VHH binders against Probable RNA 3'-terminal phosphate cyclase-like protein. Designs and how they scored, part 49

Target 1, 375 residues: Probable RNA 3'-terminal phosphate cyclase-like protein, of Arabidopsis thaliana (Mouse-ear cress) (q9c578)
Amino acid sequence: MVMMKKMKGSQSFRQRLLLSTLSSTPISIDEIRADETIPGLRPHEVNLLRLLEIVTDDAVVDINETGTRLKYKPGTIVGGKNLVHSCSLSRSIGYYLEPLLLLGLFGKKPLSIRLKGITNDPRDASVDTFRSTTLNIIKRFGVPAEDLELKIEARGVAPNGGGEVLLTVPNIKTLSAVHWVEEGMVKKIRGTTFSTRVTSDFEHSMRFAARGIFNNLLPDVHIFQDHRAGAQAGKSPGYGISLAAETTTGCFISADTTVSCERPDETGELDVEKKERSPAEDTGVEVASWLLQEIEKGGVVDSTHQGLLFLLCALSEQDVSKVRVGTLSPYAVETLRNIKEFLGVKFAIKPDPLTGTVILKCTGSGLINLSRKLS
Below, E stands for the ipSAE of ESMFold2; O stands for the ipSAE of OpenDDE; V2 stands for 0.75 times the mean of E and O plus 0.25 times the DockQ between their complexes.

## First folded at step 18 (VHH; framework vhh_podentamig1)

Design r4 (from r1 with S31R; at its last look DockQ between E and O 0.86; V2 from the best seeds 0.72)
Fold by ESMFold2, look of step 18:
Structure r4 (fold): chain B 375 residues (1-375), chain A 118 residues (1-118)
Amino acid sequence: as target 1 above (375 residues)
Amino acid sequence: EVQLVESGGGLVQPGRSLTLSCAASGFTFSRYAMGWYRQAPGKQRELVAAISGGSTIYADSVKGRFTISRDNAKNSIYLQMNSLRPEDTALYYCAKGRKYFVDYMDVWGQGTQVTVSS
């Protein structure tokens, strides 16, 4: 009765589950790390399946004994209030925010969920970047601004976390197609530093180094400190910085970094590698330079948000979306493949040699939230 | 050495048109923002128009009358100035800055004088 889309391997796990759920397409995934010394699903992947059980009704999850085979029948996206989920510490809260932001849009009820775990780590995007940049990208597709919010209640740096965020996502009927090809010019840069269980002087050093780079480019630069103490500082020492550039046409381009370590004063290799500058100063220079590189690539989003951009275009109404990006990232190319596989949406890709950017066009799949109330 | 050379200035009557050109050399042209600025006697230098990638910005006083354009193959930018007014009289500078940034420019041309007078 149930025709399952058959797949193999561990790649694209988040997107496969996301697209399976949004398209109501049951999937069977075999050979999940079958040849590795520790085979099968990882703790954060199992934890994502538990999260799907919290935000949907009637999902069916069948995992074999070794975790190397998953059969997933998606449920109906419900959403709801007063939800709480403890995220696995093997990945950050950001790993879970990416699918939740899209799933919540197509729920029966608006989503309000508390996520507990790691807010900042070196691997996944910072919760600050979600707040400063990711939410603004989603709003371009007709999502109400007031009801889309991420609040950082406590910070928790890797490895032990202890952080908490409150995510609110409105439910909608459809996403709007977009014509979004104008990058504009950078008009302001905003940022947030954080520090937990380390001296707040790290934040000053990062801000000073980053502002030194931006001061000869534009006048409107503000980087704010978010030092957390006590219970709000989580369980591990760390520091970092998240930056976002806003353009005259409303584009947001981001870069972030997190330094997580048990005891910063015990790091021998870091001292040898960069003994002429402090680690925090180096971090400030690194993130500022990365932001400038992302801006220079052009396009209406940074490279880390290309996948989200294409998902939004593909999920939108059956009308043409046209977007400009810089160099396509490997993750973005993978996203285009998964979109075609699940939604049947093909993107026309046209280089623009005059600007050194790429234009992508598609007709959206026309996803409609049938679970939403009728009146 | 980075060089910007303006041309096309002169004396014109109000209501007429003029095209300024700026030839650039010494850098990878497509990787930078380019702009036109002007300075009238006794006034501060002000942005007239700028272009970076496919995006343009114009001062409010010239929007609809002036058009900036870019030819990456010729390493040049142009300013088409229509419906000229006496208030447009100024020394016009070509400038170069970081791609997508227009507030602070780092290289300037010598300027070309535009005088709008009967």
Scores: ipSAE 0.661, ipTM 0.841, lowest interface PAE 0.9, mean pLDDT 90
Fold by OpenDDE, look of step 18:
Structure r4 (fold): chain B 375 residues (1-375), chain A 118 residues (1-118)
Amino acid sequence: as target 1 above (375 residues)
Amino acid sequence: EVQLVESGGGLVQPGRSLTLSCAASGFTFSRYAMGWYRQAPGKQRELVAAISGGSTIYADSVKGRFTISRDNAKNSIYLQMNSLRPEDTALYYCAKGRKYFVDYMDVWGQGTQVTVSS
């Protein structure tokens, strides 16, 4: 009788569900925002559970009336073709993509799924970042590139979304352990600007400003424009920019930002501070500067992808993975805890004071996709 | 003041080895990329090798023969040059760049002459 893991609180909700599912560990979470003005699960969290139900078989979700208690029995990851999921607008598609990518890798069948919602939001990694950076990180772990794709069919920003992406994830047998400690040198920078229901001038301004920051640093800089109009522009006005640096050793470091109308907070209270929309030029400079900061932190991934990197290492074959990262983000630290809790994988952590980076080592859990039909 | 001082150049016969040194001062050495460049007579300056953190990069012409290293305690970089060829004859420069960037160097040494001749 697989004992249900008992947890409390709303922290790491997404990751807990992911790890529960990957490890086939039933969980119970109590006291979910029980003391907050609005108690219980948030719309995006409930929606994530629905997504899990779509990509798995025989999952059991039990939520109490107030949403403050969840019982989740994970099903078998199935995957499938031509799946469709409408994401909650309370979080961007990026919120859902992270767990979905990992789940898709371990499905019985390859995964093809259309996700609808917000494509770009400052709270989550953008779909551009997923495409430019996240997928490349995953490929490092032996995932075939041919069947791993994220297509952006429509853009959507807050509050009304209207974006649409098509994700394809191959199902694999195992992830490969990695020795990934060489950062290399930045050899090129790629970026994408987007705009919806605003003039493309915003993109031009952002692109120009961002490029100005990099022009003196390296010659190979290209920022593309993805202006959308009509049905492909979603339902709200907005613009943004995503940047990714590629190094000589195949590392990808990313930064992105989105400017859109403010969403009512989870409490429905419009933080009335009309954050004056930052000029597009400033947005360009900001994200470019952010990218440089991330690069300078060192490591083979940016701070946003540390958690994912650790998950991939932990889920890999029973071999030693060694990776270098910058300063550990709070999310990364929490991820390490969750990995230990669900997978029993412990990381050795060794700071490198000479470089300001951190070396992490672990032995992968050896997760094997046993349900993979040998075609 | 940021300063880079090269040393170790000289006249050597083909096939011999030479080690160049560059002493850096005036900045936090470990936070920057360092590199060796060379300029032969009538040619453009070219990257020979660069180092940032633990990562290195080499020109194709010197791969397997040259090794760049750094000593943070001494604020120095080194270029071990083995199996020297007449084509390696050049003025060799030490340079400072931005961390993980090698295309932009903001400080240069005066250079040290390396001559490979029989």
Scores: ipSAE 0.684, ipTM 0.862, lowest interface PAE 0.5, mean pLDDT 93
ESMFold2 (binder alone), look of step 18: mean pLDDT 87; pTM 0.878

Design r5 (from q34M with R96A; at its last look DockQ between E and O 0.94; V2 from the best seeds 0.74)
Fold by ESMFold2, look of step 18:
Structure r5 (fold): chain B 375 residues (1-375), chain A 118 residues (1-118)
Amino acid sequence: as target 1 above (375 residues)
Amino acid sequence: EVQLVESGGGLVQPGRSLTLSCAASGFTFSSYAMGWYRQAPGKQRELVAAISGGSTIYADSVKGRFTISRDNAKNSIYLQMNSLRPEDTALYYCAAGRKYFVDYMDVWGQGTQVTVSS
């Protein structure tokens, strides 16, 4: 007989599965979109369950006919090499990377997996942001740098994807607690533009517009082009930009966006309605402005990385972590609730009126990778 | 309109201490990066120390000897300069700029002279 944690609704699906697996807590989720016109689990959510079956042993997944009820008994996290997963096109690869990065750390073996699908989409962090920012946040918690890597082998955007990345994640015994409150000052901005099946002029326009925003703030700004052709360009036209600011104390603050063009019709035509101002120029201005807004909020991470930061703190050794963030995002608040529910970790939250930021403290749950096997 | 007024400069002997003050008006103090810059004869103006948010930075040449601080109630920043050396002789400027950015400042004070000499 297996005692299951009972839950309801579609919210926090990724984090519920992640935390269920890391804590070895079986869960039963009822009423998944039961009130909606199209009820039940979405294709990307079912696809995440299939990914969990690939990277774990002995997971049991039981979904009812309408998809409105899930029973999940987590398996043992194994990891391994030569793994391949085709992600659903209803969300980007970034949807899957977020939980996978944490799961891979606590596997029996190091993880090496190819993920196929959409590399860039505005609903999830781009693969560029994972490389520039997300991996650096994880390294703060004692993860070996040379074993944590994301390679972009092909790019793909909505609707048809065609992108591919190779993710490697080392297995570790424990995560280290952190004292991370010093924001520093911005010393440089780095970025990557991409374009697939459209003119590379879009990248020039985005770079020019972003440079216009930064020229009066600092001199060290470098935005690199990543124009893809042939098989590496995926199956749909698109372009985008990812920016990261690095501070003097080693913090990374990021912003990214992607524009997906309409699917070409049978003649291959794109909708080209020129405006007074180029759409790519607007994109460059918007992402640069979003980066500045994230920097102005303060904290050691941007608002989109607050959830990951808190998960890492809560999974760390039984010692105190102390971190500074800007205004808590809705996703961050949701993350704190899920952490308490699955790990029993409660954060002390104290606003800092002198700086307009927030300090969070917790004692980590002390998760230890008991199944770890070094090479 | 933002205004910055420095004070506290003067002639001082090597090894002595001096405190520079900068009074700011016309802005919310916590919304800006604030800093001290100096320009020695024949040299370019250089950052000495800056403060923004919860962070400070210092030029390598002054680390351990100088301390920047701020008093939000008085809308002021200070530079405590200990163990002064002749190489610290310069015109010292107070400056303000966009929060967390210190490479290009928007507002500058008139400067206060610090001269370290026997």
Scores: ipSAE 0.605, ipTM 0.822, lowest interface PAE 1.3, mean pLDDT 90
Fold by OpenDDE, look of step 18:
Structure r5 (fold): chain B 375 residues (1-375), chain A 118 residues (1-118)
Amino acid sequence: as target 1 above (375 residues)
Amino acid sequence: EVQLVESGGGLVQPGRSLTLSCAASGFTFSSYAMGWYRQAPGKQRELVAAISGGSTIYADSVKGRFTISRDNAKNSIYLQMNSLRPEDTALYYCAAGRKYFVDYMDVWGQGTQVTVSS
């Protein structure tokens, strides 16, 4: 009788579900925002559970009346073709993509899924960042590039979304351990601006401003425009920019931002602070500066991807992975804890005072996709 | 004042070794990418080797022969040049730039001449 892991609180909800599913460990979570004005699971969290039900067989989800208690028995990861999932608009598609990517890798079948919702939101990594950076990180672990793809079919921003992406993830047998400690030098920067239901001038302004920041740093900078109109522009006005730096050693460092209308907070209350929409030029400068800051922190991934990197290492074959990162993000630290709890994988952490970076080592859990049908 | 001072250049015979040194002052050494560049007569300046953080890069022509290293305590970088060839003859410059960027350097030394001749 696989003993149910008992947990409390709303912390790392997404990651807990992911690791539960990957490790086939049933979980119960109590006291989910029990003391908050609005107690219980949030719409995006409930929606994530629904997504898990779509990509797995025989999952059991039990939520109490108030949403403050969850019992989750993970099913077998199946995957499948031509799946469709409508994401909650309380979080962007990026919220769902992270767990979905990892789950897809360990499915019985390859995964093809259409996700509908918000493509770009400042709270989550954008679909552009996933495409430009996240997928490339995953490929480093021996995932075939040919079958790993994220297509942006329509863009959508808050509050009404209307975006649509198509994700394809191959199912693999195992992830490869990595020795990834050399950052290299930045050799090129690529970016994408988008705009929906606004003039494309916003993109031009952002592009120009961002490019200006890099003019004295490197010559190979290209920022593309992805203006959408009509049905492909979603249901709300917005614009944004995503940037990714590639290094000589194949590292990708990213930054992105989105400007859209105010979304009601999780409580449904409109944060009245009318954050005056930053000028498009300022947005361009901001994201470019952010990218530079991330680059300067060092490491083979940016702060946003540290957690994912550690998950990939932990899920890899029973061999030693060694990676270099910048200052550990809070999310990364939490991820390490969750990895230990669910997978029993411990990381050795060694700061490098000479570089300001951190070296992490672990032995992968050796997760094997045994259900993979030998095509 | 931000300054880079090269030393160690000279005349050497083919096949011999030489070590260049560059001493940096006036800035936070660890926060910069450091590199060696060279310019031969009639040729464009080219990157020889660079170091930033824990990463190094080399020109293909010097790969396996040259080694760049750094000493943060001394705010210095070094270029160990082995198996020198006549084509390595150039004025060698020390440079500093933004961390992990080597295409454009902000600070340059005066250079040290390396001549490889029989």
Scores: ipSAE 0.750, ipTM 0.899, lowest interface PAE 0.5, mean pLDDT 94
ESMFold2 (binder alone), look of step 18: mean pLDDT 82; pTM 0.832

Design r6 (from r1 with T56K; at its last look DockQ between E and O 0.89; V2 from the best seeds 0.74)
Fold by ESMFold2, look of step 18:
Order: sequence, then C-alpha cells, then structure tokens
Structure r6 (fold): chain B 375 residues (1-375), chain A 118 residues (1-118)
Amino acid sequence: as target 1 above (375 residues)
Amino acid sequence: EVQLVESGGGLVQPGRSLTLSCAASGFTFSSYAMGWYRQAPGKQRELVAAISGGSKIYADSVKGRFTISRDNAKNSIYLQMNSLRPEDTALYYCAKGRKYFVDYMDVWGQGTQVTVSS
C-alpha cells in the first residue's frame, strides 16, 4: 500500500498530475465535480492521463465508475521517439503541451511525439505561442535550443480539429537557476494569422487592424499569413491571430486568440451584427490591445507564462532564482500554492511600487534526472 | 498639459563631462518611457538612452561614456555624459513615450544644445 497525498475537487488538475509525476508523489483526488449535473473527469482530463501513460512507464491510473475519484501513482518518465497521441477535442493541443514540455525534460530518453487535435483555441495558448514564446522561456533555464522544437504540420480548430504538431524535447540532467529581472524595450513584433475553411480575407483584416495599432509604436512589425490547403487546413472553419513582442534583452511577451465558427451552414458565416463590422477586424484589435496591456504590466514574461516561469524556477538546481513579473495572475498564485504543496519550495515575493512589478525569489528544489540516458 | 524642459547644455572641450536634466510635468512620471535623443546638423534624430521601469538602453556609440538616470521624486531624468567627443555635438531632446517603447515618442522637449569643440 502506497501513501497517497489526498485532495479534492477538479481545480489544478494539470499541475497536480505534473507535480505528482515530477516529485514521484502518488495522489488521490476525490469529489471531482461531484455536485455538478455531469459529474466527474472531463474528456480532456482523461486524455491527459492517457498521455502520461504514453510518456511514462508503470503509471497506475484508477478512476471510479462516475469519474469523481482518481487514484494516480506516477510512473517513471521515459520519453521516447515515434510517439503519437490523439488529443481530446474538448481542449486544444496547448492544454497538453504545458505539462508535456516539463515532463519531457526529465525523461530517460529525449521525447519526440506527434500530437493530433486542435492547434488554436482561446482557452489555451496556441501552438504558435508555444513556438514563438514558451520555448524561448524554457531555453533561458539551460535547455539546449537546437533540441527543443515545435513543428506545426497541420492546423485545426474546434469542433473537429484535424491539426497536428511534432514536439521535440531534449532530456536534461538539471535546470539552471536564473537571474532575470530586466525587461528591456520592445524592439520588434512578430505574428501569424491563419484561417481554416473560411475566406483568407479574415487573415487580411486581422493583420490590417493589428498593424494600425502598432504603426505608432515601432517600425519593426511583421505579421505573417500561414496559408495551408487541403488536409493541412483541418476539418472545421475558423481563424485566429498570434502575436509576440521581443525585447532588447531577449524577453518575449505574447497574446493570441482564435474564433471557431459554429453555424448551421457549412460556410461559417457570422451573425448579422458582426457582419456589419468585420469580426476579424475586432479580433485583430483585441489581440493587439491585449499584447500592449501585457507589455505595459512589465516583467520578463506575460501573465499567461507566469506559472511556467515559477515552475521552472522551483524545479531548477539548488541555487537562487530571481525573476520580475507584472501583476500576479490568479493562475500564477495557484501555481505558487501547488509548488509549495508538492515541492516544498517557497517564494519570497516583493512588490516594487516604483515600477508596478513584482520580484520573486526562490531556492530551486534541485530536481536531477538520474535516469538520463546518454548515447 | 505635458511639458518636458531640458537643461544643462553648453559648449565644452573634448574629454570633458556634462550633465543634462529633463524636468517633466503634466503626467504620471513613472508610467511612461523617457528618453534622450540627439540630432546633429544634417543627420537624423537618433536614440541616445532610454529608461522605462527598471530597464535602461543605450546607443552603441555612447555605451560606457553616458549614463541615464531618473529621480521619480523630482519627476526628472538625467544624462551624465563623460569623455565627450566632437561627434557628440548635437541638439539633445528629452522625450516621453509609451512604457517599454522607444522608437516613436509622443511628446518632445525643445532641446538643449551640446557643442564639443576645440
């Protein structure tokens, strides 16, 4: 019989599984949506457990009949090549990429895995944001740049997806602690627009609207069209835009969104109120404005990447990391709580009233990949 | 009414030092990027140094010789210019822009002339 860390509710499911696996801590979660009309684990949560079984050995997953109780005994992270996983369409590939990126670093072998599903959705970071921003954050902690890669093979949006990415993650021994407090100044903005099974005019409208906002701020702005045809355009109509700002000190700040068209006809036409003003124009303005708000908050990462930043600091070598962020997001606060619960790492938090930013410091837990295979 | 008032310019010999000041009013000082720019006769206006939040940036031509600083209590920024060269001769402008952006500023001072000659 193995002692299990007992917990309740549906909150923090990804982080609980991630931290359980990285810390080799068995968990028991009860009362998962027990009071809801449809109780228990959601399809994307079960699918994440299946992904963990693919990238680890000897994991034990026990779910009761109603899905309201999970007992999870983590396995050994092994990684491997030629892996394929079909992600549930109830969330995007991005839902799975978040934990997978960290798990892959501590595997016995390098990870190479194809993920099939939804590449772009507003509920999760887009695959573009992972490629443009998330991977660059990870690289600052000593992860080899050439071995950390995300390729977008096909695009897909809700409901039917049809997208595909290839993720490569090197296995490492340790993460390096960081001293990362200087934001720099924005020197360039890059972005990608896409459309699937709708007119490419939506891409044009989003680019034009976003350019209109950035033209008064800096000259180096390029927003590209990622044109795909046939099977690479997925199975459902939609469009979206992903933006990233790069600073003079190598910080990346991101924003993205996607519109999934759900209409009775096959063309994906929009309702009459949005048709009188292009919905794509509104989407372009919204994401550009969101990017500017994230930049103005300060810090070395955007608010959506604060959780990842703190996880990396807490997992790093037993040395002090010091990072600057803007206003802590609710997800970031939740992440700090889960880090303390599973790793015993506490962050010293010091607001900087002069800049409106927050400095966080911790001593990393010193996670070492003892099973790393060298060849 | 946003105002930026530069001071401290003048005629100096090569190798000497000069400190420029910019007093700002009419806005919340800490919420914006502030910078020093210069324009020599017949040349384009160029960034010299900028400060936003806790971050500073310098043009390559002045790194190690010039230092930007700010005093939020006085709503002022400063440019300490050491080891001045004839090619530093220019009209120096204080400018205000969006936080973390330095390429396009929205308010400019009148400028203060710095002339390095012997």
Scores: ipSAE 0.650, ipTM 0.829, lowest interface PAE 0.9, mean pLDDT 90
Fold by OpenDDE, look of step 18:
Structure r6 (fold): chain B 375 residues (1-375), chain A 118 residues (1-118)
Amino acid sequence: as target 1 above (375 residues)
Amino acid sequence: EVQLVESGGGLVQPGRSLTLSCAASGFTFSSYAMGWYRQAPGKQRELVAAISGGSKIYADSVKGRFTISRDNAKNSIYLQMNSLRPEDTALYYCAKGRKYFVDYMDVWGQGTQVTVSS
């Protein structure tokens, strides 16, 4: 009888569900925001559970009346073609993509799923970042590139969304361990601007401003425009920019931002601080500067992707992975804890004071997709 | 004031080895990319090798023959040049760039002449 893991609180909810599912470990979570004005699970969290039910068989979800307690028995990851899921608008599609990518890798069948909702939001990695950076990181672990794809069919921003993406994830047998400590030099920068239900001038301004920052640093800079109109522009006005730097060793460092109307917070309260819409030029400069900061932190991934990197290492074959990262983000630290808890994988952490980076080593858990039907 | 001073150049016969040194001052050495460039008579300046953190890059023409290294304690970079060829004859420059960027250098040394001749 696989003993149910008992946890408390709302922290790392997404990751807990992911690791529960990958490790086939039932979990119970108590005291989910029990002391908050609005207690219990948030709409996006409930929606994530629904997504898990779509991509797995025989999952059991039990939520109490107040949403403050969850019992989750993970099912078998199945995957499948032509799946459709409407994401909650309380978080962007990026919130769902992270766990979905990893789950898709270990499904019985390849995964093809259409996700509907918000494509770009500053709280989550954008669909552009997933496409430009996240997928490339995953490929480093031996995932076939040909079957791993994210298509952006429609864009949507807060509050009303209307975006659609098509995700394809191959199912693999195992992830490969990696020796990934060489950062390389930045050889090129790629980016994408988007705009919905606003003039494309915003994109031009952002593009110009961002490019201006990079023109003095390297020659190979290209920022593309993705203006959407009509049905492909979603249901709310907005614009944004995503940037990714590629290094000579195949590292991808990313930064992105989105400007849209205020979305009610998780509690439904409109954070009244009317964040004055920053000029598009400023947005371009800000994101470019952010990218440079991330690059300068060092490591083979940016701060946003540290957690994912560690998950991939931990889920890899029973061999040693060695990776270099910048300063550990709080999310990364929490991820390491969760990995230890669910997978029993421990990382050796060695700071490099000369470079300001950190070397992490682990032996992968050796997760094997046994259900993969040999086509 | 940021300064780069090259040394170690000279006249050598083909097939011989030479080590160039560059001493840096006036900035936090470990926080920047460093590189060696060369300019032959009548040719454009070209990247020979660069180092940032632990990462190294080389021009194809010198790959396997030249090695760039750094000593943070001495605020210095080095270029070990083996199996020198007449085509390696050039004025060699030490340069400072932004961390992980080598395309644009903001500070240059005066250069040291390397001549490979029989």
Scores: ipSAE 0.741, ipTM 0.883, lowest interface PAE 0.4, mean pLDDT 93
ESMFold2 (binder alone), look of step 18: mean pLDDT 86; pTM 0.864

